# VH-VL binders against Protein BCP1 (BCP1), part 16

Target 1, 247 residues: Protein BCP1 (BCP1), of Saccharomyces cerevisiae (q06338)
Amino acid sequence: ENEEEQNGEEEIVNIDFDFFGGNPEVDFHALKNLLRQLFGPQESTRIQLSSLADLILGSPTTTIKTDGKESDPYCFLSFVDFKANHLSDYVKYLQKVDMRLSTFFKTMIDSGNKNCALVLSERLINMPPEVVPPLYKITLEDVATALGDDKHYDFYIIVTRKYEVNFDTDDDTDSGKRNKNKDERSKKRVKADEVDYFHEEDRFFEKYAKIHFESEAKKGVISSYMILDHEGLVKSIDELETEISTW
Key: E = the ipSAE of ESMFold2; O = the ipSAE of OpenDDE; V2 = 0.75 times the mean of E and O plus 0.25 times the DockQ between their complexes.

## First folded at step 8 (VH-VL; framework fv_cixutumumab)

Design e5 (from b4 with heavy chain G103S; at its last look DockQ between E and O 0.20; V2 from the best seeds 0.00; counts 0 for: pae E 3.3 > 2, placed apart)
Fold by OpenDDE, look of step 8:
Structure e5 (fold): chain C 247 residues (1-247), chain A 123 residues (1-123), chain B 108 residues (1-108)
Amino acid sequence: as target 1 above (247 residues)
Amino acid sequence: EVQLVQSGAEVKKPGSSVKVSCKASGGTFSDYAISWVRQAPGQGLEWMGVIIPIFGTANYAQKFQGRVTITADKSTSTAYMELSSLRSEDTAVYYCAREETRSYDSGSYMDVWGKGTTVTVSS
Amino acid sequence: SSELTQDPAVSVALGQTVRITCQGDSLRSYYATWYQQKPGQAPILVIYGKNNRPSGIPDRFSGSSSGNTASLTITGAQAEDEADYYCNSRDSSGYHVVFGGGTKLTVL
C-alpha cells in the first residue's frame, strides 16, 4: 500500500513463531490461500481447494502463527493419509499429473502392506527456513500418535515448486506491444542454473527422493513432484537442520 | 555404462505362454522404471506396460490387459514380461527399456534399451 | 484411444533440413519423445521433454511442439540419419504410453 517512507525509528519487532495444530474453525481461509500459492494460478483451477483444505484440516497438521491461536497461520505442514482418501479430488488430480504417480498409487492400494502420506506444505515467503525442521518433527510425532504404536508412513509424496531466476515478472505493464519474442523465451529450456528453490528443504528432499520429476515452467514457476521413503525424509530433515546450524 | 541384457529367442506354440527377462547392469535398479515395447515384423513400436521395481506394481496397455504380467526382482536387478495365450500376431521382437525416475522432466522417455528378444509363435 | 499419427515416409537431401511431425490430442498436455531406429537395431532416444538431447546425440537434432503437434527437426541431414523415427507420448488419460506409427526418413 502506502510507500510512506516512514523514516521512523527502526523499531525492532520481535516475532515469536508458535506451533499449533490445525484448527478447522480458524485456519480454513488462510489455508486455502496458502494452497493457492503452493499450486499457483493454473494448477489451482484443476484442484478443489476447499475440499483439499478440509482434507488437510482433518489430518495431522501443524501450523505456525505469530499472533496467537486465533490468528491466521503463516505456515502449515500436513500429512494426508492416501488410503483413507484415495477417492479424493486431490488424489485424482495427482493421478493425472504423471503415470508414475498413478502406478505408485495402484501399488499402494493393491499391496495393502505399505502406506503413504500426501505431504502438503506452504509458507509465506518471509518465513525463515529455521522453522522447517521443528515443523516436520512435530508433525511426524502427531502422525505417530494418529497411526498408533509409533508407526510411520512408508512413503511420502511431496508436491512443491521452483522458480526461474531470470523470469522478468515486470511485464505486466500495459504497453500493447506484445513482443512475440517473450513467449518464445518462456519456451526456452530452463537451465538448471536458472532455477532456484522457494523452499530450501526441497534441496535435501531431492537428494533422497526415489522419484522426482518436474513440470514445464509456467510463468516462471516449475512444479516439482517427489516420492520419498521414511528414511529419506528423516535424513533430509536432519541434513537441513545441520545446514541451518552453520548459518 | 548401464546395459539391459535380455533373454534369448523363443519359439512357442499358439495358446502357450512366454516369459522374457531383462537384467540391468551398471546402475541402481531401483532408480529406474522398466517398460516393455514390442515390434512385429515390418511394423511400428507398441508399448505394452511399465513397472517401477521399487514399488513392484505394473501398468499395462489396455490391449494386453489380463494377458500380460510384468514383474521385477530387485535382488537380481531383473525385470520380467510374461505374455499368455499366445497367437501368431504376437510374433515380434520384444524390448525392455529403462526410464530414470529422478531429476527428469515430466513425461516418459526410454534412454536405455535392451537388444530385444525375438518371440515366434507358430503351429 | 488417443492415437499419435506420423507420415509414413519423408525424404531429405544431404545437408538440408527436415521436419518430422507427430500429431495427437494428448500432445496438448504431454511432451513427445523421439526415437531413432535403424534396421536390425533397438531404438535410440534422440529428443525428450521440451527440447532435451541425450548425451551422444548431435546438436542437429531438435524438438518442438505446437498445439496438438510435436516435431523433430534435423538441421543439416547426414547420411547416417537415414532411419525410422518414432514419436511417443502419454495418452489422453495420462496412464499409458502410446507410439506413433513411425516415419521412414530417406536421405538423398
Scores: ipSAE 0.410, ipTM 0.759, lowest interface PAE 1.7, mean pLDDT 89
Fold by ESMFold2, look of step 8:
Structure e5 (fold): chain C 247 residues (1-247), chain A 123 residues (1-123), chain B 108 residues (1-108)
Amino acid sequence: as target 1 above (247 residues)
Amino acid sequence: EVQLVQSGAEVKKPGSSVKVSCKASGGTFSDYAISWVRQAPGQGLEWMGVIIPIFGTANYAQKFQGRVTITADKSTSTAYMELSSLRSEDTAVYYCAREETRSYDSGSYMDVWGKGTTVTVSS
Amino acid sequence: SSELTQDPAVSVALGQTVRITCQGDSLRSYYATWYQQKPGQAPILVIYGKNNRPSGIPDRFSGSSSGNTASLTITGAQAEDEADYYCNSRDSSGYHVVFGGGTKLTVL
């Protein structure tokens, strides 16, 4: 199993990670790589990742680094303002995914007092979910500063990914050593309930999402899209933090 | 399986308004997009606007801004379209249609249509 | 009036193949959807996305697209295929739904 490779980085649980703001002089290429991981090979072809990385670096963004502020980030979270960027390539991408996103975005444009953030977050596999609550809390404080004291976005558009358990590729180099004997069960379970999360926080975001939809699985990866209001976002992070306390 | 049941035919005088209802039965309502489309006699289909009931806000075609109001009542699974300041050229069949968007590669499409409500504007 | 242009009428001999076209700049960015409408009836969905058929639509109906043009093809047209056909997509902004003017198909 890929998850069973002996790599010591899966075992890291250091909650004293170093948090920094986005650094346009340093972080661009690492952010592009994290975005490529987030969207996967299929969806990445539909998005101008360099343009999106630039938007992230111009937005409230927190990175996590282990080798000081000049090193590459292992994790990021960003809140990209929708209204300021409604003509961006990324918004055009989101409009194509679901008509409800187009309708929702038009409502934000027409509103005099409501706005939403485009939320982007990704981390390397060695980054534990324990970093997520402080990551959100710090970045939301930066949002409040950018918007004004105690202000926040009304809604949040979250794009993330999930995976199928027991997915098998059409590739003979690792052919079905464990999967062939389970082929019928694997296909049956894929249609039933064998989807799991790359991002544990998504379990809570889904609970509070106003709208949630997903792509079909492609090579074992599922793109997932959610709209949350602010209360739902805060509750999601609070519940994750509580759950982590029991681990 | 899923049905959209529209209110009955209406005859209206110029200058009045009409409110057409569209009740969804079978399946979920609140997180779908509900569009209104009209068709004048002998003419093509014309999109008027759309609502997402869970948010309660609507997006209108530019032609109808200021004349149309689209609302929804989540508790009764009913959408409404109200058109004001009626004129003879508003004589048409008014359809509601549910948009299914959960197929990733398809964008949106109207998979369920009501039977239509005939509105006749005549003095 | 419409950002999507369709020929107003097309004829096909029974059993022959016909292609109904829809043109518009927005089709570079958004899929066309196709609806069939018979007199006195609501439209029904026949093709969505690139070439997907709802359950119950015969495989003689197919869709294709290239550049600014989308096409609905009916292979082996039958008398029951006589109807109006509308293409549907989004406008250039991506925020509004638009329909083509419709094409009346006559099966001879």
Scores: ipSAE 0.403, ipTM 0.716, lowest interface PAE 3.3, mean pLDDT 84
ESMFold2 (binder alone), look of step 8: mean pLDDT 88; pTM 0.926

## First folded at step 9 (VH-VL; framework fv_cixutumumab)

Design f1 (from e3 with light chain V97L; at its last look DockQ between E and O 0.72; V2 from the best seeds 0.70)
Fold by ESMFold2, look of step 9:
Structure f1 (fold): chain C 247 residues (1-247), chain A 123 residues (1-123), chain B 108 residues (1-108)
Amino acid sequence: as target 1 above (247 residues)
Amino acid sequence: EVQLVQSGAEVKKPGSSVKVSCKASGGTFSDYAISWVRQAPGQGLEWMGVIIPIFGIANYAQKFQGRVTITADKSTSTAYMELSSLRSEDTAVYYCAREETRGYDSGSYMDVWGKGTTVTVSS
Amino acid sequence: SSELTQDPAVSVALGQTVRITCQGDSLRSYYATWYQQKPGQAPILVIYGKNNRPSGIPDRFSGSSSGNTASLTITGAQAEDEADYYCNSRDSSGYHLVFGGGTKLTVL
C-alpha cells in the first residue's frame, strides 16, 4: 500500500545454475520443446525436431539445470558437426532456405580440410543472458576435446529468431474527437522500429556475421540465419561478456 | 535500388576464353549471391553457377564444371564469369542475376538481372 | 529425373484465364520460381515461393503447386502478357538450379 515510501530497491535472488552435458535418458523431450521455441511455429513444422534433438544429444552439448542432472534443462547450446550430418533433415531444411547456405554447404562437402558446426541454442525466458558467455566457453572446450589438438570449427551456422514489436497504444478516447485514418500505409510507417531480439547475443553475432539474412515476418516472428567464422564467434562472445560486466 | 551492369559484347574465336563482368550499382555487394545464366539464340535459359562474393566460393552446374570459373572482387563490387575452350555452341547472351530470399517460404529467387552480354564465337 | 518440363506453347484469348504448367520430381521438395521474358529483354521475376509476387507484378499473376507440378495462372490475360515463361527450381541434389524449357504464351 505505501509504495511511495519505498526507495526502489530490488530483491536480488541468486539461483544456482548447474552445467551438464546432454543426457539422452532425460533431455530429449525438453530439447524438442526448446527447439520448437527456437524455430517458432512456422519453421518448426519444417524440421524433424526429434531427429534434430537426437543429433544434439550426440554432439558437444551443454545444458543448464537448476534441479539436478535428472531435471529438465532450462537452456542448451550445441555444436553439431556439419560433415558428419550433411544428409540430415536439418541440413536439408537449411539448404532450402537460401542458395548461399546450399552453396556454402557444397563447398564444405567438397573440401578436404574445412568444416562447420550447426549451432543450436535456446533458453527459457527466465534465463538471464549472463549465462551465455560461460555456456559458449564450456561447450567450445568440449568441441576442442572432441576434435582433438585444441581444434575448432572453421565456421558456424546460427539460426535464431526475432520478433516484431507492435506499438499498441492504451488510448481510451471516446467519440466526438475521432479523426482516424484507415490507411494501411500507416502500419508500414511504424515498422521502422518494430523488430527486437529474443537473444541478446544475436546483436553481437550479427555484427561479426559474414552472411546474415532474415525471413519476412510471419505471425510476428522473423527467422534469422547467420554464418560466422571462428574469429567472429569468439569476438561476439567476448564483447557480450564485456557488456555484461558493465551492467 | 540495386542494378547489375554487365560488360559489353564480345566476339571470340573457337578455343579461346571470355570473361564477362557484372558490377553491382546502387547497393551493397557484400551479402549478395550472384548467379550466371545464359541463353543461346532461340533457346531457353540455362543456369551456369553461383558465387557468394564475401567468401569467394562458387558452385557450378555439372555441364560447365571444368570450363567455367566464377569469381568476385569485393573492392569493386564486381562478379566475373570466365568460360574457356569456347566453341560455336557457346554463342549466347550471358546474364548475371542476384539471388535473394525472404526465408523458407520464399525459396531462393533471382530478383535483379543484368541486361546481358552477347558473346559470339566464330572463326 | 531433375529436368523441369513445360509445354512449349499455350494460347489464351484476350481477357481469359490461362495456366502454364511445370513438372518435375524436384518440385515435390522445392518451390518453383517463375520468370517472364519478352523478346530482346532480360527475364523478370513474376512469382516466387508458393504464391508471392514482387512489387510491380499485377495481381492477375498467381502461382500454385501440387505434387510434382507447379502452375502459373494469368487471369484476365492482357496483350502485354504475351511472352516466354520459365519455371526455375532446384535439381534433385538441392545444390543446383535448373530451368524448364519455357512456354511461349500467345494472347489471341
Scores: ipSAE 0.756, ipTM 0.890, lowest interface PAE 1.1, mean pLDDT 87
Fold by OpenDDE, look of step 9:
Structure f1 (fold): chain C 247 residues (1-247), chain A 123 residues (1-123), chain B 108 residues (1-108)
Amino acid sequence: as target 1 above (247 residues)
Amino acid sequence: EVQLVQSGAEVKKPGSSVKVSCKASGGTFSDYAISWVRQAPGQGLEWMGVIIPIFGIANYAQKFQGRVTITADKSTSTAYMELSSLRSEDTAVYYCAREETRGYDSGSYMDVWGKGTTVTVSS
Amino acid sequence: SSELTQDPAVSVALGQTVRITCQGDSLRSYYATWYQQKPGQAPILVIYGKNNRPSGIPDRFSGSSSGNTASLTITGAQAEDEADYYCNSRDSSGYHLVFGGGTKLTVL
């Protein structure tokens, strides 16, 4: 039996990524799916995702597609204006997450002189981080155009997630020994070395964040919240870009 | 372990101002918020306001709006609460507390408290 | 400003279960935080969020919520549990914190 070694020529499928503005008629469903990925199963139940998708699609948003403008996006970045949407379900959600955020929001409303963007971004897991710097640059340009006079936001609130490395999903092992000590492990601050990033850019955002806090790990996932100023955001993206160039 | 050390007891006259300090040790001052809570003799706890030291921004209870100023010095990891136009009713123990967060399901909570500063307003 | 209301005083026999309840409209939207205070001492966090206990707080303390109410339950009250208990939450605006009037717990 001559096992013909089918040298399966691994057809290197060159995937071209194209950038598009958000399209409410095309992107809504895919966007909701990405949002579910961003927030996860639990948090997604606390957010009106349809409303959020509408909000995003009504805001400066950049998407990445591979099959033309009528295809589903694999990635999006949106800057949602806080003041314009301060009564939105999403803002209410964020307000409930942390008093610091709430206080920050209130101050933003009271001062009237500072602007804040709610940053939402998600991509399919296999999307290369190389797309992130262009994504932010394009979106920032769109914002500048939208705000007029090359203006930018003063602050950015980023919601993202991390994961625990080696999170043993041992939920399936039936073994009856309720080791009492499991409750104490959940309270232990996951060592930094036990946590990794879904998005590489978050490493840089954290570096320049004015405020950064994380939730407790739930099923191996940690919610991460950051407030950056404009300078911090730009530096984060620049450093990311530089890092990428070394790859 | 994070500790909050407050300034000593104060005796003030009506119409004057008092400034209470709260120094944080054992942690990163910029990572958390500081709330101020007072308690009049024999009365309950009353939230006065909160500051985010890293931004230097504060939020106040409506009752104290215009009379209370909460500030923070990041260099010394110290928060301050200043109450002006003091009245006899302002006689109370004033607490600073660290406010923490663990996400949506935990909300915000004050897990570290100062020992309190007694402020007596007497003519 | 959304107000939180508590019973001013409750009693429990040693080893029995007691529930301290906090009521307010803001509790429909926000979790309650519970503090224990003994005479001459600063408050101590005992329950926060859905049902979280800080380190050092006994497991006999638990929290629950329903509608516009939140409750602190002590299952198997100990003499040392005699104290004032305060509920705390955000107000209806979500921008401010508010305390209940406090409940004095007597252990008999």
Scores: ipSAE 0.623, ipTM 0.827, lowest interface PAE 0.9, mean pLDDT 90
ESMFold2 (binder alone), look of step 9: mean pLDDT 90; pTM 0.937

Design f2 (from e3 with heavy chain V50M; at its last look DockQ between E and O 0.22; V2 from the best seeds 0.00; counts 0 for: pae O 3.1 > 2, placed apart)
Fold by OpenDDE, look of step 9:
Structure f2 (fold): chain C 247 residues (1-247), chain A 123 residues (1-123), chain B 108 residues (1-108)
Amino acid sequence: as target 1 above (247 residues)
Amino acid sequence: EVQLVQSGAEVKKPGSSVKVSCKASGGTFSDYAISWVRQAPGQGLEWMGMIIPIFGIANYAQKFQGRVTITADKSTSTAYMELSSLRSEDTAVYYCAREETRGYDSGSYMDVWGKGTTVTVSS
Amino acid sequence: SSELTQDPAVSVALGQTVRITCQGDSLRSYYATWYQQKPGQAPILVIYGKNNRPSGIPDRFSGSSSGNTASLTITGAQAEDEADYYCNSRDSSGYHVVFGGGTKLTVL
């Protein structure tokens, strides 16, 4: 059996990323899948994902595709207007996540002169972070156009996730020794060095966040919530872009 | 150590207004939300409202809506609570308390309290 | 109802365990925070979140929640634990903070 060493010429497939506006007719299912990824299996059950997808697709949204406009997006960024959608299922969900968000929403409504965007973004794990700065810039431009007069939101609420690096999935090993000490580990604030970011941009968002809080780790995943002002958001993106240029 | 220093005791007449100050020291004012809580003599704690100084926006309890104004001066790291149309029932110790806006993982809590400001409303 | 209810008074023997309970519909959605207050003093945070203790709070203090209830437990009560204890949380709307009526703990 002459094993012909097929020197498989690793065909370097150049993938081109294209930016598109959200398309309700094309992007709905893929968007739902990305949302499931964003919130994870547990939180996804608490959110009407179909409604959220509709909300996103009705808002300024930028998607990234590789196979043309009719293909599934690999990435999306959406700015959902809070005031316009304050009765939405998603806002209700956020209100229940943390009382600070609830308080913030109330203050936003009461003040009447400030506006807030609910930021949702997710991408496939293998998407390069290089796409993030242009993604935000394009979307911000769209928002400015939508709001008119080059206006922008005052605040942005970002929902994202972090992961625990040393999360031993050892739940499958059958060995009966219920080491009692597992309960004490769950109480330990996951040291900052034990947590990493799914999205690199979140490092910068966190740096400039005015409010930032995290959930308890669930199955190695930590939900992260941030409120940024416009300046903070812009700075975050600029610094990310600068950092990327050094790679 | 982070401290909240409140203004001194006040004696006011009915119908007047009182403005209590709360100055934060030992930390960055921008990292805090400030709540105001009062306690009438022999009574429990009553939340009045809060401000997020960085945002410059406040939230008030319904009971005090229209009578209370909470403000903050970031330059001096000072929060203010002004209560108008004072009544005898407003006689109480008024506390400011802070809550961190960053790095918290479980709900809202007031971790640092001022010593309180006694406001007496008497004719 | 956006109100939190507490027993007005409870007693515990020195070294024994006591549980102070807070009840309210909002507790289904939000964690309770517990404060200790001694006469003439400002309240002190003792428990927050699921079961978090601030620095300086003894480990005999613990928090728990079930349904529409939250509880502060003092395991091995000390004389110095005699105080008023208040629970607070967000109301059902989540927009406002509400306090329980307070519980006076007497250590016998």
Scores: ipSAE 0.079, ipTM 0.644, lowest interface PAE 3.1, mean pLDDT 87
Fold by ESMFold2, look of step 9:
Structure f2 (fold): chain C 247 residues (1-247), chain A 123 residues (1-123), chain B 108 residues (1-108)
Amino acid sequence: as target 1 above (247 residues)
Amino acid sequence: EVQLVQSGAEVKKPGSSVKVSCKASGGTFSDYAISWVRQAPGQGLEWMGMIIPIFGIANYAQKFQGRVTITADKSTSTAYMELSSLRSEDTAVYYCAREETRGYDSGSYMDVWGKGTTVTVSS
Amino acid sequence: SSELTQDPAVSVALGQTVRITCQGDSLRSYYATWYQQKPGQAPILVIYGKNNRPSGIPDRFSGSSSGNTASLTITGAQAEDEADYYCNSRDSSGYHVVFGGGTKLTVL
C-alpha cells in the first residue's frame, strides 16, 4: 500500500548508482536544474538559484551519478550551515516565506551553542527511494567531519513539496479563474487525502518534525517546510530504511 | 469569527509587575503568532514582542528584552504578556494581536486585535 | 528613532484623493502593512502585501510601494476616514516588527 504511492517505481530501470561528493567543477549546472525542480516554477523565481548551488557545493554534499564521476548527478543531498550563511539569499527567502522561520532563526543566532542546517535534496523522478537512507548516512558523516569532534546540527530545516492529485485538470479547464485578482492571496484549502508526496521520506520526516507548515496550493503544488531535531532526523531515516526492507 | 478577549484594566506601583492575558475565541489560535503592541497616551503604536504558540518560542523587541516575558497556553488558547520593573513610562494601553505569518506575497500582518488593556503605573 | 518614517499629519478635502507615505530601508525587502485607528479604539487592518484589502475595507483604500517608500491612497475621502494611520513592517534584520510614528488624517 505504501509502495503503491511511490511514483518513481514505474520509471525504474536497472542502473548502477555511484555516490560522490559535490564537485564544483562539474555539478553546478545540474544542481541548478535539480533546485528548479525542487522548488517548482513559482518558488524558483524567488530564489537566486546560482547562489544556492554555490552554497551547496561549499557544504557537505553527496551526489548520485550513473555514468561516472564526470557525469551529471541524478540526485543530491546537502546540509548548508545556517549561522555561517544567515545573510544569504536563501535565508532571506525563508524569512519571507513565514515569519515563524525568522523567529526560529533568531533563536539560533542568539544561542551560543546551537545551530541548524538548511537541508536541500532532490532527485529525478525515476530515482528509487531506496537511495535515501544511504544518502543521508553518508552525508551526515561528512557533516560530522566538517563540524569536528563528530558533532551534528541541533536542528534541520527541510524544504520540500507535495502535489494535489487532480489540480492540473481542474485548474487548466476553469476559465473563470482568469478573472481573479492576481495580487490576492489564495484562500483555497486542500484536503489531506487529495494530496500526495514527491519524496516518500517526507512521510517519516513529518512524523518526527517539531515544526511543520505548508503553503497554500499554487498551480497544484504545495510547498512544505519542516524542522527536525537530530534524533528525529535519524529516526525518520531508520524507519524509512525498515519500511524499504518490506518492499 | 475569531476574537481576542483581554484581561481588565490594572493599576500598578512602580517597580512591580503586570501580567495581561489574551484569549482567542471562535477560531484557530495555534496557526498564528500573537503579538503584543502598546500605546502610551497620545503616542504611537510600539511592538513589544510575539510568541509562536505551536513552537513555544518568543521574540522580543530589544527595548523590552529582559523585562518582558510572553507565553502561551495552547490548551486554553490564551497568550500572556508580563512586564516587570514597571515605570511611569509604562502607562499605556496594551494590545494583543493575532498575526498571520504565512505568505511570501502577502507579508505578515495583524488581522485581529484585542480591545486593549489599560495599565496605569502610579507612584 | 523609528525605522519607519511617516509625516505626522495630512489633510484632505471631502471627496478628494490623499496619499499617506511611509519610508524605511527595510521596505526594500519587506511589505508595508497599514492600520487605521480611531480615538479610543483598537487598530484595524486596511492594507497588507502589495495591495490586498481585507474583507470589509472599501475599495477606495489602496496600497503601493517603490524602493524604500510605501503609500496608502484613499480615493474619494469620506468623513469616516478621519483617523490615525500606521504603517508596519519588519526591521532591516527581518527579526522584529516595527511601526511608523503614525499619520493623523483630517478630512476637511
Scores: ipSAE 0.740, ipTM 0.881, lowest interface PAE 1.1, mean pLDDT 87
ESMFold2 (binder alone), look of step 9: mean pLDDT 89; pTM 0.928

